# Miniprotein binders against Ferredoxin--NADP reductase: the designs that were tried, part 13

Target 1, 346 residues: Ferredoxin--NADP reductase, of Oenococcus oeni (q04hb6)
Amino acid sequence: MDNEIFDIAIIGAGPAGLFAQFYAGLRELKTALIEATPRIGGQITALYPEKTILDVAGFLGISGRDLVNELKLQTDLVDSKTFLNSEVTNLKKIASHFEIEINHHASFLAKSVIIASGNGSFSPRKIDVPGSSEAEQSGMLTYLLPGLSEVADKDFAVVGGGNTAVDYAVELIDHDCHVSLIHRRDNFRAMESSVTKLKNSRRTNFLTPMKITGLSPKKEKLEIELQSVPDGAVKRVSVDRLIGGFGFTASSRTINQWEEFPEQFNQGFLTNEAQMTSIAGIFAIGDASIYPGKSDLIATAFGEAPTAINQAVNYFDPDRGGPQHSTSLNKKEVFKHDRIKSRYNS
Short names: E, the ipSAE of ESMFold2; O, the ipSAE of OpenDDE; V2, 0.75 times the mean of E and O plus 0.25 times the DockQ between their complexes.

## First folded at step 3 (miniprotein)

Design v3 (from a25 with L30E; at its last look DockQ between E and O 0.02; V2 from the best seeds 0.00; counts 0 for: pae E 22.6 > 1.5, placed apart)
Fold by OpenDDE base, look of step 3:
Structure v3 (fold): chain B 346 residues (1-346), chain A 93 residues (1-93)
Amino acid sequence: as target 1 above (346 residues)
Amino acid sequence: SEVTITVRIEKDGKTIEYVFTVKSLEEFKELLEFILWLIKLENPKRVEIEIRAESPELARKLAEIAKRIFEEAGFTEIEVRQEGNTVIVRAEK
């Protein structure tokens, strides 16, 4: 391992990293995909494999799992190396290359690095109110959706105002649950179509503008104490389970230990129009990237991946000609097999 | 009224599932065109369409349209099952 220099090291095997790997393969780059966990797919695999994703171009609707599978199949069409169970514990610059330390003992060399780690280890933003710890210990408070096979006609509460909460609520009502959606404002910062779906559903009860002030796990139900934001009026509701939908915070704990640590804003790395970080030769894509006007979408990440790859090439090999359009490529020469064949034979 | 359409395609022992939401008959027809394309592409032995609508009548109506499409696509065995507001159309070649 010690003497292999990669053109690109991609950190994180989420959707962004997987697509970056594929695109790098199309450009015949020696690429390493490095993933800390034993699984590919990042947040999709970890958090919502069964969720139907509607906002990825070219798909009318695809499950998270299927999307990851398609991305994987796509990467199988090109030559690339994937290293699972490989946590990047250090990143340092050595002359004109980067040394990527894995699990405190192994190292890779690369001409460029693309950080596709998402927001890091995903920890949910936790509800911190009286009784929250007990509710979490009892399983009555969770931050992920439960298995949806046996949730029909159960009463759920979801708290939050963003896409996470709204998505959870949508998923629950699609499985014939009743949902009380709790938010401190009347307006949601979520996809309008999803919010409209909830508004049109008889299974959704909006508890807005309200905040949770306490939780009381009981034998069969979770009692939620709510306070009206405008007038302070107290309301209590009982549900089978409360889902915290404030989203996830990335623990950047490991990344913060890197010798080469790009400038961060919140949980992401600041990037320019080339998807380059504050450190030349280190790029970031997907949730690992932050720039003004960014949309936090998988679709956006897919756009960022080719940009980062192309700019990485420009960085380490400026004399290399620009990418050929994929439409000009001989598919039979570029791909090991056709997509359909791959789907059923893999 | 939003209708949820689940399409399951079975080929070589694998099942691929697609979930769609349609808000109009026109959107539904467009979806059916897509399904036909998908059938052509995958050449599955079995296709299943699950239609969940706000009313059993609407679900049935849409299922009948789907049935016709499967017939036109050359499926010879088509079964329609209705449970409340949900209709499943299963087609086998």
Scores: ipSAE 0.015, ipTM 0.182, lowest interface PAE 7.9, mean pLDDT 83
Fold by ESMFold2, look of step 3:
Structure v3 (fold): chain B 346 residues (1-346), chain A 93 residues (1-93)
Amino acid sequence: as target 1 above (346 residues)
Amino acid sequence: SEVTITVRIEKDGKTIEYVFTVKSLEEFKELLEFILWLIKLENPKRVEIEIRAESPELARKLAEIAKRIFEEAGFTEIEVRQEGNTVIVRAEK
């Protein structure tokens, strides 16, 4: 339990949240960055760390992984507190502060809140069949693509019928893997060109209409027990790895049960030009926010973050004053971190 | 007391850094299982775990647990360096 009061609680450690934390640190604010998953970087880190992003200002092109690394280097320049594996399960107004409940157990106070979780925090939709816990613990069942540099000719299974599963299967065959695509229906709800590519590939084996009824990790392979949907016939296959492709659960169900829940439109929180929501002291940035003229780009979120931080300060401490140019800040403090010093001196 | 764990994973000449906080031995062991899962996904050249604890004794105890788990996972080149309350465990295959 943390009994200290933060100036700002930032919910979501994607690009928008990371930059907001850095900027708040330049303003010497006490912040808590709260992320439901085990990793920073949000959707980028979880889903497409190797994809090149072309529209981040200042980079000719940058991989998702490299973008998150650069944002991490910025946060390392400032003192900040980061809470990973931490889902915000309630947000409540207590006197002049907000109480943020984490994982139904811990709570702490903040003077203001910035929602930066995109369409909420996300977790993979997981398979729950006999043996699934053991398979996941062994590493043979996962919900993310592996590193693809040394996977040629390995046998993968992918389960699911939407774009996530089909995209995973396409990436795997593009890296010379063999893929068994498991779905309870013969049709896929995915991009037709991707499905056609899989159907035309000698490396794809469609196991449809079938459902998984059990998993048994062995020494070298994972045995998957399947049941035919039309007639119940049992089939068993053996693969190196199984990847769950059911997509990710958005945290919108958890967030919309908060006691302080701002007004939404089209799954985004309505904000004014200050990035303030319908609840004074609660702000939203990135894909979490919506307003006339909004573009859902990382570049837009990077502009929104300083606005939200400065307006949060105006909300809880108007006597502190407005933003300062970075050349007026004590840059010596932001370069004290040993790892940053090593980068600039190498 | 809280223990800060910094995990650095080196791949393709770049380093990815993760920072965790654990409050118990059970949480630390769960974190190590997550790190092993992450290693399977990233297939890195080098993994480094920096353990910053309240005492040198606790830091060393946690580092020995991490070293043993990495040895059981097949890492053969493991270096351990301690400086006060901080221990760095560096593992290569």
Scores: ipSAE 0.000, ipTM 0.093, lowest interface PAE 22.6, mean pLDDT 80
ESMFold2 (binder alone), look of step 3: mean pLDDT 84; pTM 0.826

Design v4 (from a25 with R8E; at its last look DockQ between E and O 0.01; V2 from the best seeds 0.00; counts 0 for: pae E 17.9 > 1.5, placed apart)
Fold by OpenDDE base, look of step 3:
Structure v4 (fold): chain B 346 residues (1-346), chain A 93 residues (1-93)
Amino acid sequence: as target 1 above (346 residues)
Amino acid sequence: SEVTITVEIEKDGKTIEYVFTVKSLEEFKLLLEFILWLIKLENPKRVEIEIRAESPELARKLAEIAKRIFEEAGFTEIEVRQEGNTVIVRAEK
């Protein structure tokens, strides 16, 4: 890799990283966005591209895919460099810069680093019952929602009691599916409005309090064996697909191998009010950041990104001056694209 | 074998550069899917891919795969240039 020194290296091309890249571009910073996978969008692309996101400011509702697309379009307005299929395998401080190793082979330098990797690589919490491996291999058991374009009138089961399961169920019924929601308790640990929506839907069947005891892939349907938690009564249901909604565990295995390893709490990096980690010049945003009172929301990550970028500038170039406001954007450049015009003229 | 792929997309007078490192044919195919997604999103008139491989044969093989995908994507003019272990695929509409 060329002896190129970046002002900022952003690790992770999720929503937080994409917005950080855009904002860094607005500040005319030489920025590298580094992503381990061949895709941008992070958890959104990986887990719920079809999910309608309701809690991002300025949108009445936007699909995960569309949000990622919009974020990508923003990055097109600025000069930026994106490195995909590039796992950061090491991070070390060299003099006043950071050396970022990619794929145990290539490296480049940056004046500052922003960790936007979320909670790391996401592995679903798997169902481990008789037949689960076979069901997963057949595609009848998944842990992500399928493409929702052809799921109308299909019978789904979702297992779990948290936001993941409830969100999956909501998304499925919004696409005219039938959903059997399986949980070991009658009470859900999810957003109340979402649970209420499910309760009010004729398309939702609650199988509570029940646990899955076995799976039997059939030719066209998945048979689910259920056991009542209080009395042990056995029930069997047949669905097109079962979605495991226990959430995801983050693997930070690669990050744990870095020479520069910021202090962690749980699966995130401890950050101060400047979004700086325990290592000066290394920042964290989004799910990669932990601080008291943090709300784990995309909206919060969008607020953290400018903070981290501005503080990064203060770190490596304290004399550069204050942040540029969005008003400094050339309006002509922003709206010159017919595609952008068409979206705002409707 | 590690292959470096540089993708340049021209949009409204700006060039966006993506640099990828792929270690397998499968990763390369995933990358191409991503590139197709970008093409659809950005609707560029021109896309250029530079493939740097460990051998000229591998570079050529990957370039041919890319060429086919661009043809399927509706590009009508595709030029392939090879210089040693580097192949450039330029596609225009």
Scores: ipSAE 0.000, ipTM 0.164, lowest interface PAE 13.4, mean pLDDT 82
Fold by ESMFold2, look of step 3:
Structure v4 (fold): chain B 346 residues (1-346), chain A 93 residues (1-93)
Amino acid sequence: as target 1 above (346 residues)
Amino acid sequence: SEVTITVEIEKDGKTIEYVFTVKSLEEFKLLLEFILWLIKLENPKRVEIEIRAESPELARKLAEIAKRIFEEAGFTEIEVRQEGNTVIVRAEK
């Protein structure tokens, strides 16, 4: 009946959003991090994970992948919630709270909102065949690799013909899974060494050229109906999980449809020195924010995130008081983590 | 209309391929802005965009927009080839 109420909803899980989530945890706030795509890290993870980034303070060059990993280590230090594959489709003021609508049907409440989603977002291209909704709801159809520590000897299917699908398949066979690789053509647009590795593996079954025409989740397995592209012949296979590797749709932001829509300039939300937008209680950071003198850098976003978090607290709970430096905030709990002891404090 | 965009970026003998699907001109323009940002960061020698649309007229219109964007980004050798509903825009510096 009653939905969980968050202190702060953070929209976008790129570097700015991840750091905001971490800092909010140091302030002992309950946050929801909402990301429209299947993965954290935003465009870094999706598009250039191996590129060296030179202008992130504290790193003498760091790959996009390593930067996201370091940010994830920070978020692992705090108790927070992350919702992937979740597009915010409406934002509405309800009494002293904001109602955040997700994917046109689900909603929850937050006392304040931070927009950290940059100028746009991307979502995975999804399968739309008979039974696909049920398969996704059951967890047997996903668009991300699962945790790989307990998947040995499971049967996976991966669908797609590019690097995403091939990379998923390679990762799965490297963890002792069996993989059926489904594609509408016999050739793949992927790294040749990866395709060769799959062809030489006893754990790989190529189902090409074939198209998925239906999905039927059963009690223990997912039944996949396939159709041969050249002649239409029907084939059925049974797997533990199906992972879609079709690439991403550039999702337009539905912010223009939001009931609470902040003022924009040049595709960014106008913000003041508190990172507050034209709507009290709604803040913007990173590439979502615009103000005189703004530089659209990760370094700038990292400074904006604590400001926005502290000002959000001032907005919904002014008697809570301002921040203290990190060594006086949660000192006992922060320094207990094994990663800090082994990497930063030992 | 749904449009499939394949982007290839070549730098230092390495090729990276991205596949996107866009459902509106607004989404396509957002994707192009992202590609421009990526080009500025990577400074590639060659970029190729394959546009698969529902009609040859839509594919050509989107390719024209992409060509102007590449020209503004400093690419001086741009070729456009069309095969039915598919248009390939190749840009080199």
Scores: ipSAE 0.000, ipTM 0.191, lowest interface PAE 17.9, mean pLDDT 79
ESMFold2 (binder alone), look of step 3: mean pLDDT 82; pTM 0.802

Design v5 (from a25 with T4I T21V; at its last look DockQ between E and O 0.01; V2 from the best seeds 0.00; counts 0 for: pae O 17.8 > 1.5, placed apart)
Fold by OpenDDE base, look of step 3:
Structure v5 (fold): chain B 346 residues (1-346), chain A 93 residues (1-93)
Amino acid sequence: as target 1 above (346 residues)
Amino acid sequence: SEVIITVRIEKDGKTIEYVFVVKSLEEFKLLLEFILWLIKLENPKRVEIEIRAESPELARKLAEIAKRIFEEAGFTEIEVRQEGNTVIVRAEK
């Protein structure tokens, strides 16, 4: 392993990393995909395998699992190496290359690095109010959706104002739950169609503008104390479960230990128009990338991946001609694999 | 209710399979438009739609819609098979 120099090392096997791997393969780049976990797919596999994704171009109603499977199948069309169970514990510059340390004992060399780690280890933004710890310990407060097979006719509360909370609420009502959606504002920072769906549902109760001030786990129900933001009026509601929908924060704990640590903003790396970080030759894509006006979408990540790959090539091999149009992919080879999409028949 | 729709297209001895999850009739209609587009693009000899729904009635209803689409697409042989909550619509030109 010690003497292999990769053109590109991609850190993270989420959607962005997988697509970057594929695109790098289309450009015949020696690529390493490095993933800390035993699984590909990142957040999709971990959090949303059964969620229908509607906002990825070219797909109608594709599940998270299916999307990951398609991405994987796509990567199978190109020569690349994937290293699972490989946490990047250090990144350092050695002469004109980067040394990527894995699990404190192994190292790879690469001419360039693309960080596609998402926001890192996903820790939910936790509700911190009186009773929150007890509620979490009892399972009455969670930050992920439960198994949806047994939630019919249960009363849920979801707290948050972004896509996470709205998506959770949508998913719950689609499974015949009652949902109280709690947000400190009347306006949601979420997909309008999803919000409209909730507004049109008789199963959704909007508790806005309200904040949670306390939780009281009882034998069968969670009592939620709410305070009206504008007037301070107190309201109490009882639900079977509260779902924290504030989204997830990445613990960049491991990344913060890198010798070469690009400038960060919040949980992402600041990137320019080339998807390059503050360190030349290190790029970031997907949720690992932050720039003004960024949309936190898988679709955006898919756009960023080719940009980063192309700019990486420009960085380590400026004399290499521009990307050949992917139209040269022999369609016959791309479709040789029986696209047995999703094991839903299993 | 989520409906799982599997579309299989046979072209040049190869089968391409697409799997979709549909949560509404509107989404189903959009999928049908996609299928029509796909049929037009690939000009397959055989198309199969497998519909898995929560009820046999819903599966049947959707299958009837699919059947009509295949008829409109010029398929002359259409077979509908139902097994419980799953309906398969097979069309051959």
Scores: ipSAE 0.000, ipTM 0.153, lowest interface PAE 17.8, mean pLDDT 83
Fold by ESMFold2, look of step 3:
Structure v5 (fold): chain B 346 residues (1-346), chain A 93 residues (1-93)
Amino acid sequence: as target 1 above (346 residues)
Amino acid sequence: SEVIITVRIEKDGKTIEYVFVVKSLEEFKLLLEFILWLIKLENPKRVEIEIRAESPELARKLAEIAKRIFEEAGFTEIEVRQEGNTVIVRAEK
């Protein structure tokens, strides 16, 4: 609805946005959570739904899928609105409010904005050699790890020289795969402990300094043509799968076309300690936020969310006062939930 | 086209690495302002910028801009090394 005014518009329904929506609900704010895709969960659901995440505080291990499910249960406890399949196509300052344009047609107003999504879609860097298109179409060349429960004893090749490639190789040997690690140099620019682990494993074969010059998918295996960088000698290896580990790019969406466009780098918006961007009233959290010392962790984003919510309140209603303890907030809906009642009553 | 910038800041025996993808000269200049802000905040022993571009000429051009800015910021020990499409600019106090 064009006339509806929200306290806070939250753009992006990954873990950071979901937690921000829940926290805002505890503060009894009127929020709109806006997600361009048909589903919540963001990149964690798309990239690593089954992987156990160890560094989310309060969970002794939790899968990406389960984390998003728990966050959804939290947001279901509060009175908030979620707009799916809704791309923010423009953001405009009008008097003391922000006008948020959805899908090039509809608009609504918010007193403040929290950006909880990055700049555009997430894309891995791809290899471009003879046969790479056919290899990718066959499924034998990919750029993300497969489901890890199905890979034991398979032969993988990983190509790249940075943390992405080394992290992929470590995950694969930890799941009983054999890994040929291909790089144009003998040295890797990656965490030393990870490289040492690979060097100590009998499951790792270093193919360095070598480059891939061609790919030939066969019925069950992928043939990789390699060339020695110093002398040009040709070698061929056969593997079940090749994974490109060249890192990732953000691709532009419509965010760069907003009238209110805060200062950013390709990976996020510059923010201060209040999570405020270069534009007053616009905040960023999670992968959308960048500042010195930022760790790209879900745990970090969970701390950023309440900061941004409380600072947004300070921005549009400075006389309202600071946050209250969660135990002092209105308990009408939250404490009646069966899971909460069973924790107190059993 | 896209340029990959890796920034390595050494402080207290640890190296902090940032990776950026920039698509324009304007973005590159903003990144350099961000790096200067980090340098003022952290007062690091060493800063290293690795520029990987689509051509050696672009990588070299961007490295010269970075070198000039580090010189204006007061660094006097600046090394530049190029290997193909990759240029490394290292500034040390």
Scores: ipSAE 0.000, ipTM 0.124, lowest interface PAE 17.8, mean pLDDT 80
ESMFold2 (binder alone), look of step 3: mean pLDDT 85; pTM 0.838

## First folded at step 4 (miniprotein)

Design o1 (from T1 with E14K E15T T17E I18Y E19V Y20F R30L E34F R37W E41L L42E)
Fold by ESMFold2-Fast, scan of step 4:
Structure o1 (fold): chain B 346 residues (1-346), chain A 93 residues (1-93)
Amino acid sequence: as target 1 above (346 residues)
Amino acid sequence: MEVKIEVRIRKDGKTIEYVFTVDSPEELRLILEFLLWLLELENPEEVEIRVRADDPELAREILERLREILRELGFRNVRIEVRGNEIILRAER
């Protein structure tokens, strides 16, 4: 257990959590942003980094990746601390503080908590064929891209028909890998330009329409058994690794194990207009929250974040007062930032 | 395997910190990929990275990979300090 006491622990580094961290920094609050996965961006990074988002105010069509990049760079204007690959496995109340347990170890105390975990943690949709468990245990079957610095000239198979699989394949060929793209249909439900790029690449082999019927790990290679969908003909291929690109499913099972578990309604934590849950000092924002009339939009979460931060301050320090109508940052410091200088002072 | 990686970046008088907990080799690869992305995005002039591991061989592997990432990003001056089970990397352009 660290001796650090935080004003606010923010759980989840999706868009809601990132903006909450930024706004808390504008109020000069000491916050911990805690993310269960090894990266930021939540559902956007996991599921649709290349998708164009049209309904975030202030941006004329922005990719998921670029939105996460912009949210991250906003935090450069404030002091911030982020814990990654760090699952909140328990939350309990002790006197005037909350004890935050990370990865089954008590880690630190916070005066208040904001739940911004979206729909919970995301788990990959898995292949279920003979040999798949053994292949996964050996590291030859994975559901996320490997580290890309040492994969040049290696042979990968990617299975799936959506954006996840196609985006994986594009990334791999951009790092000089050879990719066999496996899908049970001859059409992909993915960005047309990405599919065209793969079709024009000599590093891509399309194994369609085919389905995987078995996996056999060998000493250095994975043997994949394929069956043609129309005629049942069997084919075998050997690759360094298979990547399952079926996307991810949300899970809230870990949160349900917390000692301080707020009341839920219709898949979310019930809140009032102050973003307060059923437990004093615990707030919820973004897709993790639910209240009458709520819209599950990124833009809605951006409005909820300041409300939750300000109400958390009212909870643990009622004499501090509210924020000013302007940001707490010195305007000269903000305009020294290179990106702001380029856009607004040029 | 239990490793803690702490990254500290300073920009315009502000301090930006990241703490990574690593429990498996698979997670380590993803974290190092994220760190490369992060440093590329933020493009800091100076960064401090602290690695704490109970296994000296694992600490060495992480150190070598971090040095390669820093070199790829154009950091010219990398100072390494070893204190027991903790390695501190300070890198400047």
Scores: ipSAE 0.741, ipTM 0.917, lowest interface PAE 1.0, mean pLDDT 83

Design o2 (from T2 with E11K R15T R17E F18Y E19V W20F E21T K30L E34F K37W E41L L42E)
Fold by ESMFold2-Fast, scan of step 4:
Structure o2 (fold): chain B 346 residues (1-346), chain A 93 residues (1-93)
Amino acid sequence: as target 1 above (346 residues)
Amino acid sequence: MKIRVEVEVEKNGRTIEYVFTVSSPEELKLLIEFILWLLKLEGAEKVRVEVEAEDEELAREIARLLEEAFRRLGYKDVEVRVEGNRVIVEARK
C-alpha cells in the first residue's frame, strides 16, 4: 500500500480521463490516473487511431492517434502519476477516504474518485455467417479501418447501421475508396450529416435493407452473399475487403463488484448535473456516465471533466475555493514548453 | 513473472510518473513499446526507470532490454545500476 493519499483517483486513461488529469493538475491537485490496459488513449488508441475525428472543437479534423498525442502533450504540462496495466478491482469506503484496489491488491487511498473508464475494454461484435472465420483469417474481413495511405480506388464493403459503420464509410470515401454500405434496415442510427454525406457521394452504394448470409474468399476479392430483408432475394457482390461496423461489446471485466458501486442505467453510471454518482465522493464522466440529455461525444466529456474535478474539490475540501485563473500560469514554468514559448513567450 | 516498474520523466520543470504492473513477457514488451512511444512523441530531458523483479537473473535481463531501448532512442548518457533484484536506469539526452 502506497502511504501517500491522493486527492482524486481517476479511473480510465481515455480522452476524458486524460483531460481530467490535466485539469486537476492545473488546480494543483494530487491525482492518480489508473488504466487497465498498458496504453493510454482508451478506445481511440485500441479501435480507431486512424479515424478522422470532426466533432472535437478546436481541430479542423484530427486523427484519433494525433488527438491522443495532443492530450498527452497537454498532460505533460502538469505533474502527474499514471498507473498502467492496472485494473481497479475494488473500491471501498474507509472513514473519509476511498481505498483503491488494483489487480486484487489494496494500493492506496484517495479522497474522491472519478470514473472515466468509457465503456470498458472492447471487442468488436463479429459477424457469424458461413465463411466468416475464413474471411477474417485471410484478412479480407476486419473490424477496424485499414491503414489509409494505400487504399485509394479500392472497393470496400462496410456492414452496420450505427455510428461505427457510417464513420468507417465516411473515412473510406474521404480516402478515395468506393464503399458498399450494407445494413438490414433502411435507416441508420448515426450522425445525420455523415449519412447525408454518404448519400451525396458517387463513391457510396447503399445495399439496404439487406443482411449478409455468406462470405467466400476468392483469389483477388471477397464475395459477399446478401439477402434482401423484405423478400429474401439473394444478391452477390465482390469487394477487396469487408469491414464489420456492428460496434463493440464491453469486456465482462469492466462489470466488477466494487464494494462502492454506483447505480447504473443502460450500462452507464447515473449522474446529476454535477457529475456526481449515487455515492457521495464518486463522480463519472465521458462514456462511463449517463444523465438526461447527455450526448456521447468526446467534446461532451471534455466539458464534464472540469465539472467533476471542481465538484470533487467541493466535496473533500470545500474551503479551497474556486478554480485557479489561467492567467496565474503566466508566472509558472508550464510556459517554458517549446510550442507555447514560441507562440506566447519571448 | 510478477514485476513492478516505475518510470519518472522530467520534462519542462514537471515530474511525470508511470507505474506498471507486469505479469508476463508479453506485457513487458508492451511496456517497452509504451516507453518508446512516450519518448518519441516529445523527448524527455531526464528519464529514470526503476524495476523490482522476482530475482536477480530477471533483473539483469530487464536491465539489458531497457539499456538497448534507451540507446535506440538516442540517449547519450545511460547509467544502469543493478542492486540484487532491483534495476535502476537513468538516461539523459
Scores: ipSAE 0.685, ipTM 0.886, lowest interface PAE 1.1, mean pLDDT 83

